VHH binders against Citrate synthase (ctsA). Designs and how they scored, part 4

Target 1, 373 residues: Citrate synthase (ctsA), of Heyndrickxia coagulans (Weizmannia coagulans) (p27660)
Amino acid sequence: MVNTNQFIPGLEGVIASETKISFLDTVNSEIVIKGYDLLALSKTKGYLDIVHLLLEGTIPNEAEKQHLEETLKQEYDVPDEIIQVLSLLPKTAHPMDALRTGVSVLASFDTELLNREHSTNLKRAYQLLGKIPNIVANSYHILHSEEPVQPLQDLSYSANFLYMITGKKPTELEEKIFDRSLVLYSEHELPNSTFTARVIASTLSDLYGALTGAVASLKGHLHGGANEAVMEMLQDAQTVEGFKHLLHDKLSKKEKIMGFGHRVYMKKMDPRAAMMKEALKELSAVNGDDLLLQMCEAGEQIMREEKGLFPNLDYYAAPVYWKLGIPIPLYTPIFFSSRTVGLCAHVMEQHENNRIFRPRVLYTGARNLRVED

## First folded at step 21 (VHH)

Design s2 (from r1 with G35N D61N)
Fold by OpenDDE, look of step 21:
Structure s2 (fold): chain B 373 residues (1-373), chain A 122 residues (1-122)
Amino acid sequence: as target 1 above (373 residues)
Amino acid sequence: EVQLVESGGGLVQAGGSLRLSCAASGFTFSTNAVNWYRQAPGKQRVVVASITSGGYTYYSNSVKGRFTISRDNAKNTVYLQMNSLKPEDTAVYYCATRYTTWSPGEYSFDSWGQGTQVTVSS
């Protein structure tokens, strides 16, 4: 029983929202999305299937999926003003900040911001799903003084996204793996960014504002930045032995090791991590380069033995993205892009059944201070 | 010094079989993946099969179902069993180890053997 008069740091264990969207079943190790296990879906279904499931409430048939993809393809282009704004950013800016700005600017082009009807929000969701990959990819290019890459209409949604990042058409395997990662990142109950989005939405603020806040939340290294940190560790370590040494050193210093542990899974492995590990194995097998795999496995073993911690999704997503040719600063933006559909679903649900979030505080500050007249 | 030495090539009739071996030395074999490549005259070198340190395998579409890659860590050797050989399989076969470069999507090769010639006659 939640004692409403008790301070619960971080709201740990507190039920904050009622939802039909998702549930993390830690007992059965399932990620429930609209009644399905996301892990099971990830084996046979793609990101667009998840998009349809979360936004339309059903797994699409082939015709529906095709129609969805066509709809999204029409939304790939972003206003020139977005590119201009991004071009004004300092070159030292992080792509997450660029993404935050880009998403925020998109709101200014919506002539019906106050309309929160389901159909209107749904349209916005598709627009965002179409445009955010562009913003993510081209934010990086622009910040590196490269020409923006135009979307290719003949590629799948995920293939185009990867293409826009790398400038190369992906192989079938690369596309598949990237798409799988999008599926796995698509929804996860009520993490900080989703909660933030709902909090913002609860004021009946617009979907863009909610997502903008979500971007800001996800930027935090305790939330979305773990995948970048993991790859940086791997890069610094260079070898399996180097990585072992690095981890032991960090542990001796009581430093947090990114990519391990999860607030929800606690002492269990994130099942999504296992999926991405398999992806890493597949990519490693293609060219016979399993250095990153070996490093990651060594790290996994050390953390299990020393701390009883298990990898989360970010731990194995990082080297996968590396092998796909994705630059490190785009790992978190890609995470957000994938999560866009979930965020939209939550915001839509919040708008349709709204109660403003207004928590109280345990005040530990000064009292009875007076200003002398 | 990293060394890879291929052996087992030769002349074989279509439908026949060969078993190639790659003997590795100069590095920790058990922690490295090994790849088989082939290069036909006038063509680019292409990956035929790969095996990771963990035993995960990959095959090109052209050899799937016919070739099998395996490894013996005790012998520091990787094998390529080639069955149902076709004239199109004629090439010099190489084994190599690839390492990740620290640039996204880039890779480096450690060392190449001299290769072993496989000729499949009609």
Scores: ipSAE 0.024, ipTM 0.458, lowest interface PAE 4.6, mean pLDDT 91
Fold by ESMFold2, fold request of step 25:
Structure s2 (fold): chain B 373 residues (1-373), chain A 122 residues (1-122)
Amino acid sequence: as target 1 above (373 residues)
Amino acid sequence: EVQLVESGGGLVQAGGSLRLSCAASGFTFSTNAVNWYRQAPGKQRVVVASITSGGYTYYSNSVKGRFTISRDNAKNTVYLQMNSLKPEDTAVYYCATRYTTWSPGEYSFDSWGQGTQVTVSS
């Protein structure tokens, strides 16, 4: 017999997991990553520092970071079979569909797929971190009938990722800004995609399967793509006055406007958004083209005045990615690539202290029907 | 007709100062970022300083701390104050504006000036 007081649609407010990885501290207005404030980390640390923290348990010293860089460089290349599979996709496929397919195929190259020991899962995490940027960047090229761009041995992790996307070696400024975006997107408690990964892992399924499910979850319209939506609005508006008109029109129709609001930073601009706004200022000045900055500042003012809402990370990350030469369809795949380290950490944690998720239902259908003779 | 005119160049001894001006006609600077470029003899043209419509500035490492870019929108003019000049600063200096293409990472120039020669003697 089902107790209707136990039905919690969407699991709203349910504490579904114990974790040492991260949480959203709404009381102290922090995003906590392995005991550190994400904002404090993002000011002085790069993405590989976050990778080491989440997977190895500590912020690396210089020797540990150099070792991590070498480990990841060995994993940048993908098997030719991945390129062949992606080439068979219809050219109308979305890059998130290509990413899902590529991650799924990687499992087929793992000869120890049933082994979930910590050391084996850690090796898989490094393989995924090395290969996912290649899959993300080169699936786009393949879907557009362009030749894949191969990684270069002399580029850092983040520089190589951006290089594979654009075909151009980034400047130090562009590399620093892109790397920071990966830090800021790297981990966020238990969003739908991370929960999906833990649900799959709880069956003792493999890390690749868990991440495949996480890609599928993140593609869902109610979860991923806010930064894409922001850039699409800017592109559609074309001008500062166009963007003002677009926002006022959406407000008059009470439509949801992506890029504003955050559960933790409710009373101010998301400090991560502030960091990306400064990045946008830097890129705009270097390139001599500040239209997007002007548009975004106008939109920020309108939303503050009309709704008391403030930019979140996606609002300013979107035009930063545009300035870096990143096509809009890759925004969500890059978000996933950044989140890969957090997802791997969560799956490993689930495997090492597991209980399968087995929820019940509230049955509301017919009862006591009889089968006719 | 859009025109950009650089002025203020000349010969100066090392350690000296010059102020370059970029005056515009046929449009207003208030909606555009403006760049200063330089081209040394036998070298490619490179950016040295930029200013956004809102006043945010960028400087290349070779000039940071010595050059200051500013704008006076009422006069439709952008300035480059060049202090502590070195022989390596010898170049033709150009100003330019850019406009947004709606392709990722792309831009094109609306216009260039004719350039102004700066020569720094040892």
Scores: ipSAE 0.105, ipTM 0.589, lowest interface PAE 5.1, mean pLDDT 89
Fold by OpenDDE, fold request of step 25:
Structure s2 (fold): chain B 373 residues (1-373), chain A 122 residues (1-122)
Amino acid sequence: as target 1 above (373 residues)
Amino acid sequence: EVQLVESGGGLVQAGGSLRLSCAASGFTFSTNAVNWYRQAPGKQRVVVASITSGGYTYYSNSVKGRFTISRDNAKNTVYLQMNSLKPEDTAVYYCATRYTTWSPGEYSFDSWGQGTQVTVSS
């Protein structure tokens, strides 16, 4: 039992929220999403299935899924003002900052911003799920002085998202892999961004504010930066031998290597990572270029042997995203986009059963200071 | 356009030293590794030294202890200091980088310079 009178740095291990949404079961090695193992779901279900499960409470049938997709497709467009605002950003801005701004601006267009009823929040969640991919994709285009890409209604949700990023219609394989990645990133109990969203929501602030805060949280390199970091290491090394050397050097210097370790999967590879590894194999087979796969496998071996650590989702998602033609700076924004449904679910739950978060401090500062007359 | 220009090659006696330079342009230099290759007559082009964007270096066994690769990001230049040169080091030396392009299904492209001739006499 956590003694409330004790200082718990970082709130490590503290139970902060009661939820029916998700649970990291470290004992049984499961990521639980609404009562299902996410890994099991990921084998047969797509991102929209997860969306329906998290927001509606059930796995959809085909008709429900179709209706959901149609609903989301109606929400793809963003106000021109968002594009204008994004266009005002310095070209040096990171896409996460653009996303933060974009999400923030969306709030101003909600005519029922203060309405926190379930039905209203649900509608708002679908709006965000429709618009955030657009903001993510077009933030990059705008920051690179490219014309925004318009969504395609004839594509699936995930295919359109990938299309908006790359400007090309994805193959079936690419769509499948990308969609799977969205599923795998969709929800993860109460990470810092989700906690932040709930903290903001606990003031009865609006869903946009909560998500804006979540973007800010996820931007931190200790939270959402692992995908980018992994790909940057791979890009830096460029070869299998280079990557081996890079890792050994980092290890010798006791530097943290991103892409390894997981709280749930401590003694084996994250199953989600394994899925992305398979995706990487598939993509490598298509074009005959298995350099990234070889590099990653070499790194995996080194980390296992030297540190007893195994790849997490970010480790293999990074090269997969690269193979899909996704720019490195969009890895984190895509991660956020994937997490949108979970964040919305948490905020909705918080609004429906709310208690304001207000912790205390261990004060170690100065006391009894006086202004000299 | 990615450009690499090698310089510093020449004729040197065995035991001598040369310093090669590779001037890079047309890409984000500071985020890319650069490799030195050499190709001897009738032989395949092989990597001799590499330096990552982070400054990690590694060498082929044939040049280890004799060659030093370094980089100056401010000048977008990579150097190869070659000491204790041997006749076996005679080759055209190339610098190369694998630069990132944003395109679906693509990873990176290798770019090469024109090369610089290094001749080590007995």
Scores: ipSAE 0.024, ipTM 0.291, lowest interface PAE 5.2, mean pLDDT 92

Design s2 (from r1 with G35N D61N)
Fold by ESMFold2, fold request of step 25:
Structure s2 (fold): chain B 373 residues (1-373), chain A 122 residues (1-122)
Amino acid sequence: as target 1 above (373 residues)
Amino acid sequence: EVQLVESGGGLVQAGGSLRLSCAASGFTFSTNAVNWYRQAPGKQRVVVASITSGGYTYYSNSVKGRFTISRDNAKNTVYLQMNSLKPEDTAVYYCATRYTTWSPGEYSFDSWGQGTQVTVSS
């Protein structure tokens, strides 16, 4: 009989893995990425710097960054079969379902699929980082009966990603802001999707399978989509007074309100949210429409006063993505695309120092039922 | 009926200064962002400065450090202080607002004044 004191529903508080990749330091109010404060990285480094840090172990010098950028550019195109498979999906499919399918199909094109050596997994990680933005952007276009948008040779990684989504070359400001959002979303210790990826990896299954499972986990209503939910609330509310009313109504009904609270930044605004709030101010000024900024500031005040809660990254990232021309259904797929580097790092770490996860159950069902003819 | 009226333009020597005003009627600046645009002869209209309802400002690279946008909500007026003027600043200057269309990245309405001419000689 299993000791019921060992049953921890949801594994809350269970330390399931050792990692050198990241952790949420609640004592010092930091998100630590390979020994660095994520906020410090975000001030001076771009997404490709984070990619190199997470996959190669160091912040790249100029030559290393140039090599990385060239490597990724060679991986932007996807096999035509990916486009064909996505074209068969019902037009009502969610982009996360398309993404899951596309990542799964990529495995079929890997001729070394069962080879889990570090160098082979690293090559796969770069292939996935190159191809996932294409799958994300163009699955949306396919599902909306629009022509795919191909990357341009003169655009950076982040500019190409945004360009593929919107069909417009971003301005330098738009590129900077989008790239920063990818940095801020890149890694976050052991959320459900990263844990799922490590569980799959622990069986010595392949990197694509681990990421496919991570996409499925991230689509779950209780895990991903907070930034999507924030923008949906803003869109429903339409006005500053509408948003205030919407929030008070949800509070009176004790409903969850996405965009507020964080495990690390419990007593203050998430500094990542503050960076996105500044981005929203810049974009609002450039395009001459600050209604979303006004709405978000009103909501911030209400939640502080009513609940003592503060904006997290998703609260301000949502209206920033709106201002960049990104359709709401792509918010979660973009989150996944950003998180791809962290997921790959975790799967590689698991493969290189592995023990399979083998939990047990507390059986509470019927016993001793009789089987009769 | 929204009406925007620009004023304060004129002829000035290079290195000089001008202060433009944008006064609104039928519309309240205190709740909306306001832009200054300029249009040089034969060129497209381009934004040069913006101010949000909360007072955050943005400047194009061509004018940053030389122009200052400000607002006086009591007078329902937005100003553009233009210092260290150069011949390439010669243009008709317009103030304008935009409205949210609730489509991603789309903003479909500007209200414009008739403009005020700024001519910088040297």
Scores: ipSAE 0.095, ipTM 0.594, lowest interface PAE 5.4, mean pLDDT 88
Fold by ESMFold2, look of step 21:
Structure s2 (fold): chain B 373 residues (1-373), chain A 122 residues (1-122)
Amino acid sequence: as target 1 above (373 residues)
Amino acid sequence: EVQLVESGGGLVQAGGSLRLSCAASGFTFSTNAVNWYRQAPGKQRVVVASITSGGYTYYSNSVKGRFTISRDNAKNTVYLQMNSLKPEDTAVYYCATRYTTWSPGEYSFDSWGQGTQVTVSS
């Protein structure tokens, strides 16, 4: 069709996809996941409930949840070649780079790679959900010259994931808090990484390729890594007064401060951040050290008073992950691992009702230059 | 020198009450979270209740609704009010703190008291 050619930088405001999966309701201040409010889900449901909802369409009953859990447990191990490939990476590699490589290599072991039918993609989604935690945790260990930590079949999904990261079985409180963080990161409409996955899928490329691109997108400084940046600021500051000083210095230089602001929750604290703040209080109380909590509360006050900005999920998830024993370089990889289910749902939806993304440009370059003979 | 001293333990019948005290010297509670732990014979120490410097409290599921942690900054003392005691509450009770070493999930040391015995009989 002949339409007005309009340049919309960054596709701001452009509705690029139809989806039944999720949307950010800025009018009602709600993150909608398959018709449910994510906040309401996060109060009573675990990560495997979200997995079933996003991939199977319903919140599972007990039998369905048990079946899902057993299915995922069968997928915890990775081909030995993944470990071998990761072992060849320079020790200076970031775990996000290792994750990208590992997901890409998984495609080579898929004997039905060209089959994009729903049942085959669903099988892939479950294998990715099972294997990505192993790749995330063990990429860190390999890059630090540590022995891989093997999965334990008697642990829940979230407990096993945290166990592989830390090398020790989590307490019930630690497991519950970590599982909640996976719920809160699980799906968020159409961020750059999800859009990237749909763009790749729109060419009828495979699910692994779409997720490989999504990892690359999430690594980008303007997309992922805010949770890492928050913890790096806290670690650098060392004290409450140090953190106040650090924030005031950044504000005086007009630097962006990671961990603040959200499209849906513009005039209040992100309720997901509030949940992680409560988790931080619990962990601080149990382990007898509330320095990080005091620092974060001081920072919250400064940003509210100076800029009218409020914490997002990353601001409080970062110190929670620190308290759980998680090294900073794994914060973004864990975010990706949580988002895997949403990404898989989006790729499957794209494959099942597809049209290739092929935008145009506004040409502003030179014209009519001549090639000399 | 940091020292924590528990007191208030004793023998009590099921359904009874005790109030434990944890007095600190060599530092102040107002800047630290303080925990009550208990250790039954042959078991590991487990957290029972905690109070942060900001006043947030935590209770294990086994004691929630029955125990109350509080503090008195003027006396530099933390209390554990234990009501509706059960034989399962029998243990040595300790107050303690822990500190981070700026390594993920690690703490440099615990400051522990000597403990106070609580025995709940049928």
Scores: ipSAE 0.190, ipTM 0.594, lowest interface PAE 3.9, mean pLDDT 89
Fold by OpenDDE, fold request of step 25:
Structure s2 (fold): chain B 373 residues (1-373), chain A 122 residues (1-122)
Amino acid sequence: as target 1 above (373 residues)
Amino acid sequence: EVQLVESGGGLVQAGGSLRLSCAASGFTFSTNAVNWYRQAPGKQRVVVASITSGGYTYYSNSVKGRFTISRDNAKNTVYLQMNSLKPEDTAVYYCATRYTTWSPGEYSFDSWGQGTQVTVSS
């Protein structure tokens, strides 16, 4: 019997949920989703394959994949009211806040909001997968006084998403790399945002509410902000030597360096990071500029030597996103967008087998206080 | 064992209607998409209609507006209502689902029924 009377700060190591969706296997160094290693899948499968796997339970055949894509394409449009709401936000708002608001507003348009049946939630999941990219991209445009970009039906899911961000149709390489990044970010067991979503869902609150909470969670710099932080460091440093200096300075001050360390991959580079590193190489070759690659490699070496730490996905995803023309403030929103399918799967599972999360506290406050009459 | 059994095929005149059924067993039906395929003599097997676990439907261009796919999860059955049938609709119709075992290292595979013959006479 697990001694439930022990305070476990941050719930470190605590098993909080039973799931068939995802598992971080630290023993075998695998990120498992629906029985598959995500890394293995990422070599041959795209984001829509992952979507189908997580929501339908199987890797799709070509017909199913096409059907899925068509389904999602039907959901690209958002109500005009969403755009209006986003337009009301201060221009200084962060896109994550806009995303949070946008996802929240979507709930108001659901005519069956109280229906938590599997089929209904599944429909919502597809709707969210269709609409969230729009909200992410257009949040940025609106906040920068640009006209919203309309989705293109003739592009793939990932190509359209990137298009909506950059305003340009991506190349095949760009599409491939971006899609891969979505795969790699798609699911990760029970991080804070997923846990938050389940906690909210456990009250039998709606899927929108759960995702809204997840957005709020992911916004935190200790959760989703690593990719932005990495790119900001790179941007500040400007050169290889500058980056070396920056890292040494931070280390001397015992500051945390974002983009390093991973729960599963502790003794080597995150294979996902390695994939993004290769993507960075490819993009660097196309653009004729490998400065970011050189900087990142220098940083990788320093962190290995000084701290024994290895790059995680965020470390190399950041410069890749930069090369793709993605604004830094959208890195985290894109991360969330990718995670949408996993979050939905978790919430759906929670609704299907629900137990409300209700932890207790170690009370350290005052006792026996009385109001003086 | 995953089993799919098609029924409802037969001979019908052009302009007529048929309703095919696909009875599924041996897996969690409600979580799987089901597809209807057809194979005409000398032609490749092609998807004609699909329905996801969530009820989203897909139709090939050749059958849009004429065919309707639906599912009854309580009966573990998928239906294909075929209206305004044409001679070119003559084929063996199959239902299929992609199924995965949760055995390590295994991948999803398609499970097929035996098919049902649909013949549309001019």
Scores: ipSAE 0.028, ipTM 0.388, lowest interface PAE 4.7, mean pLDDT 92

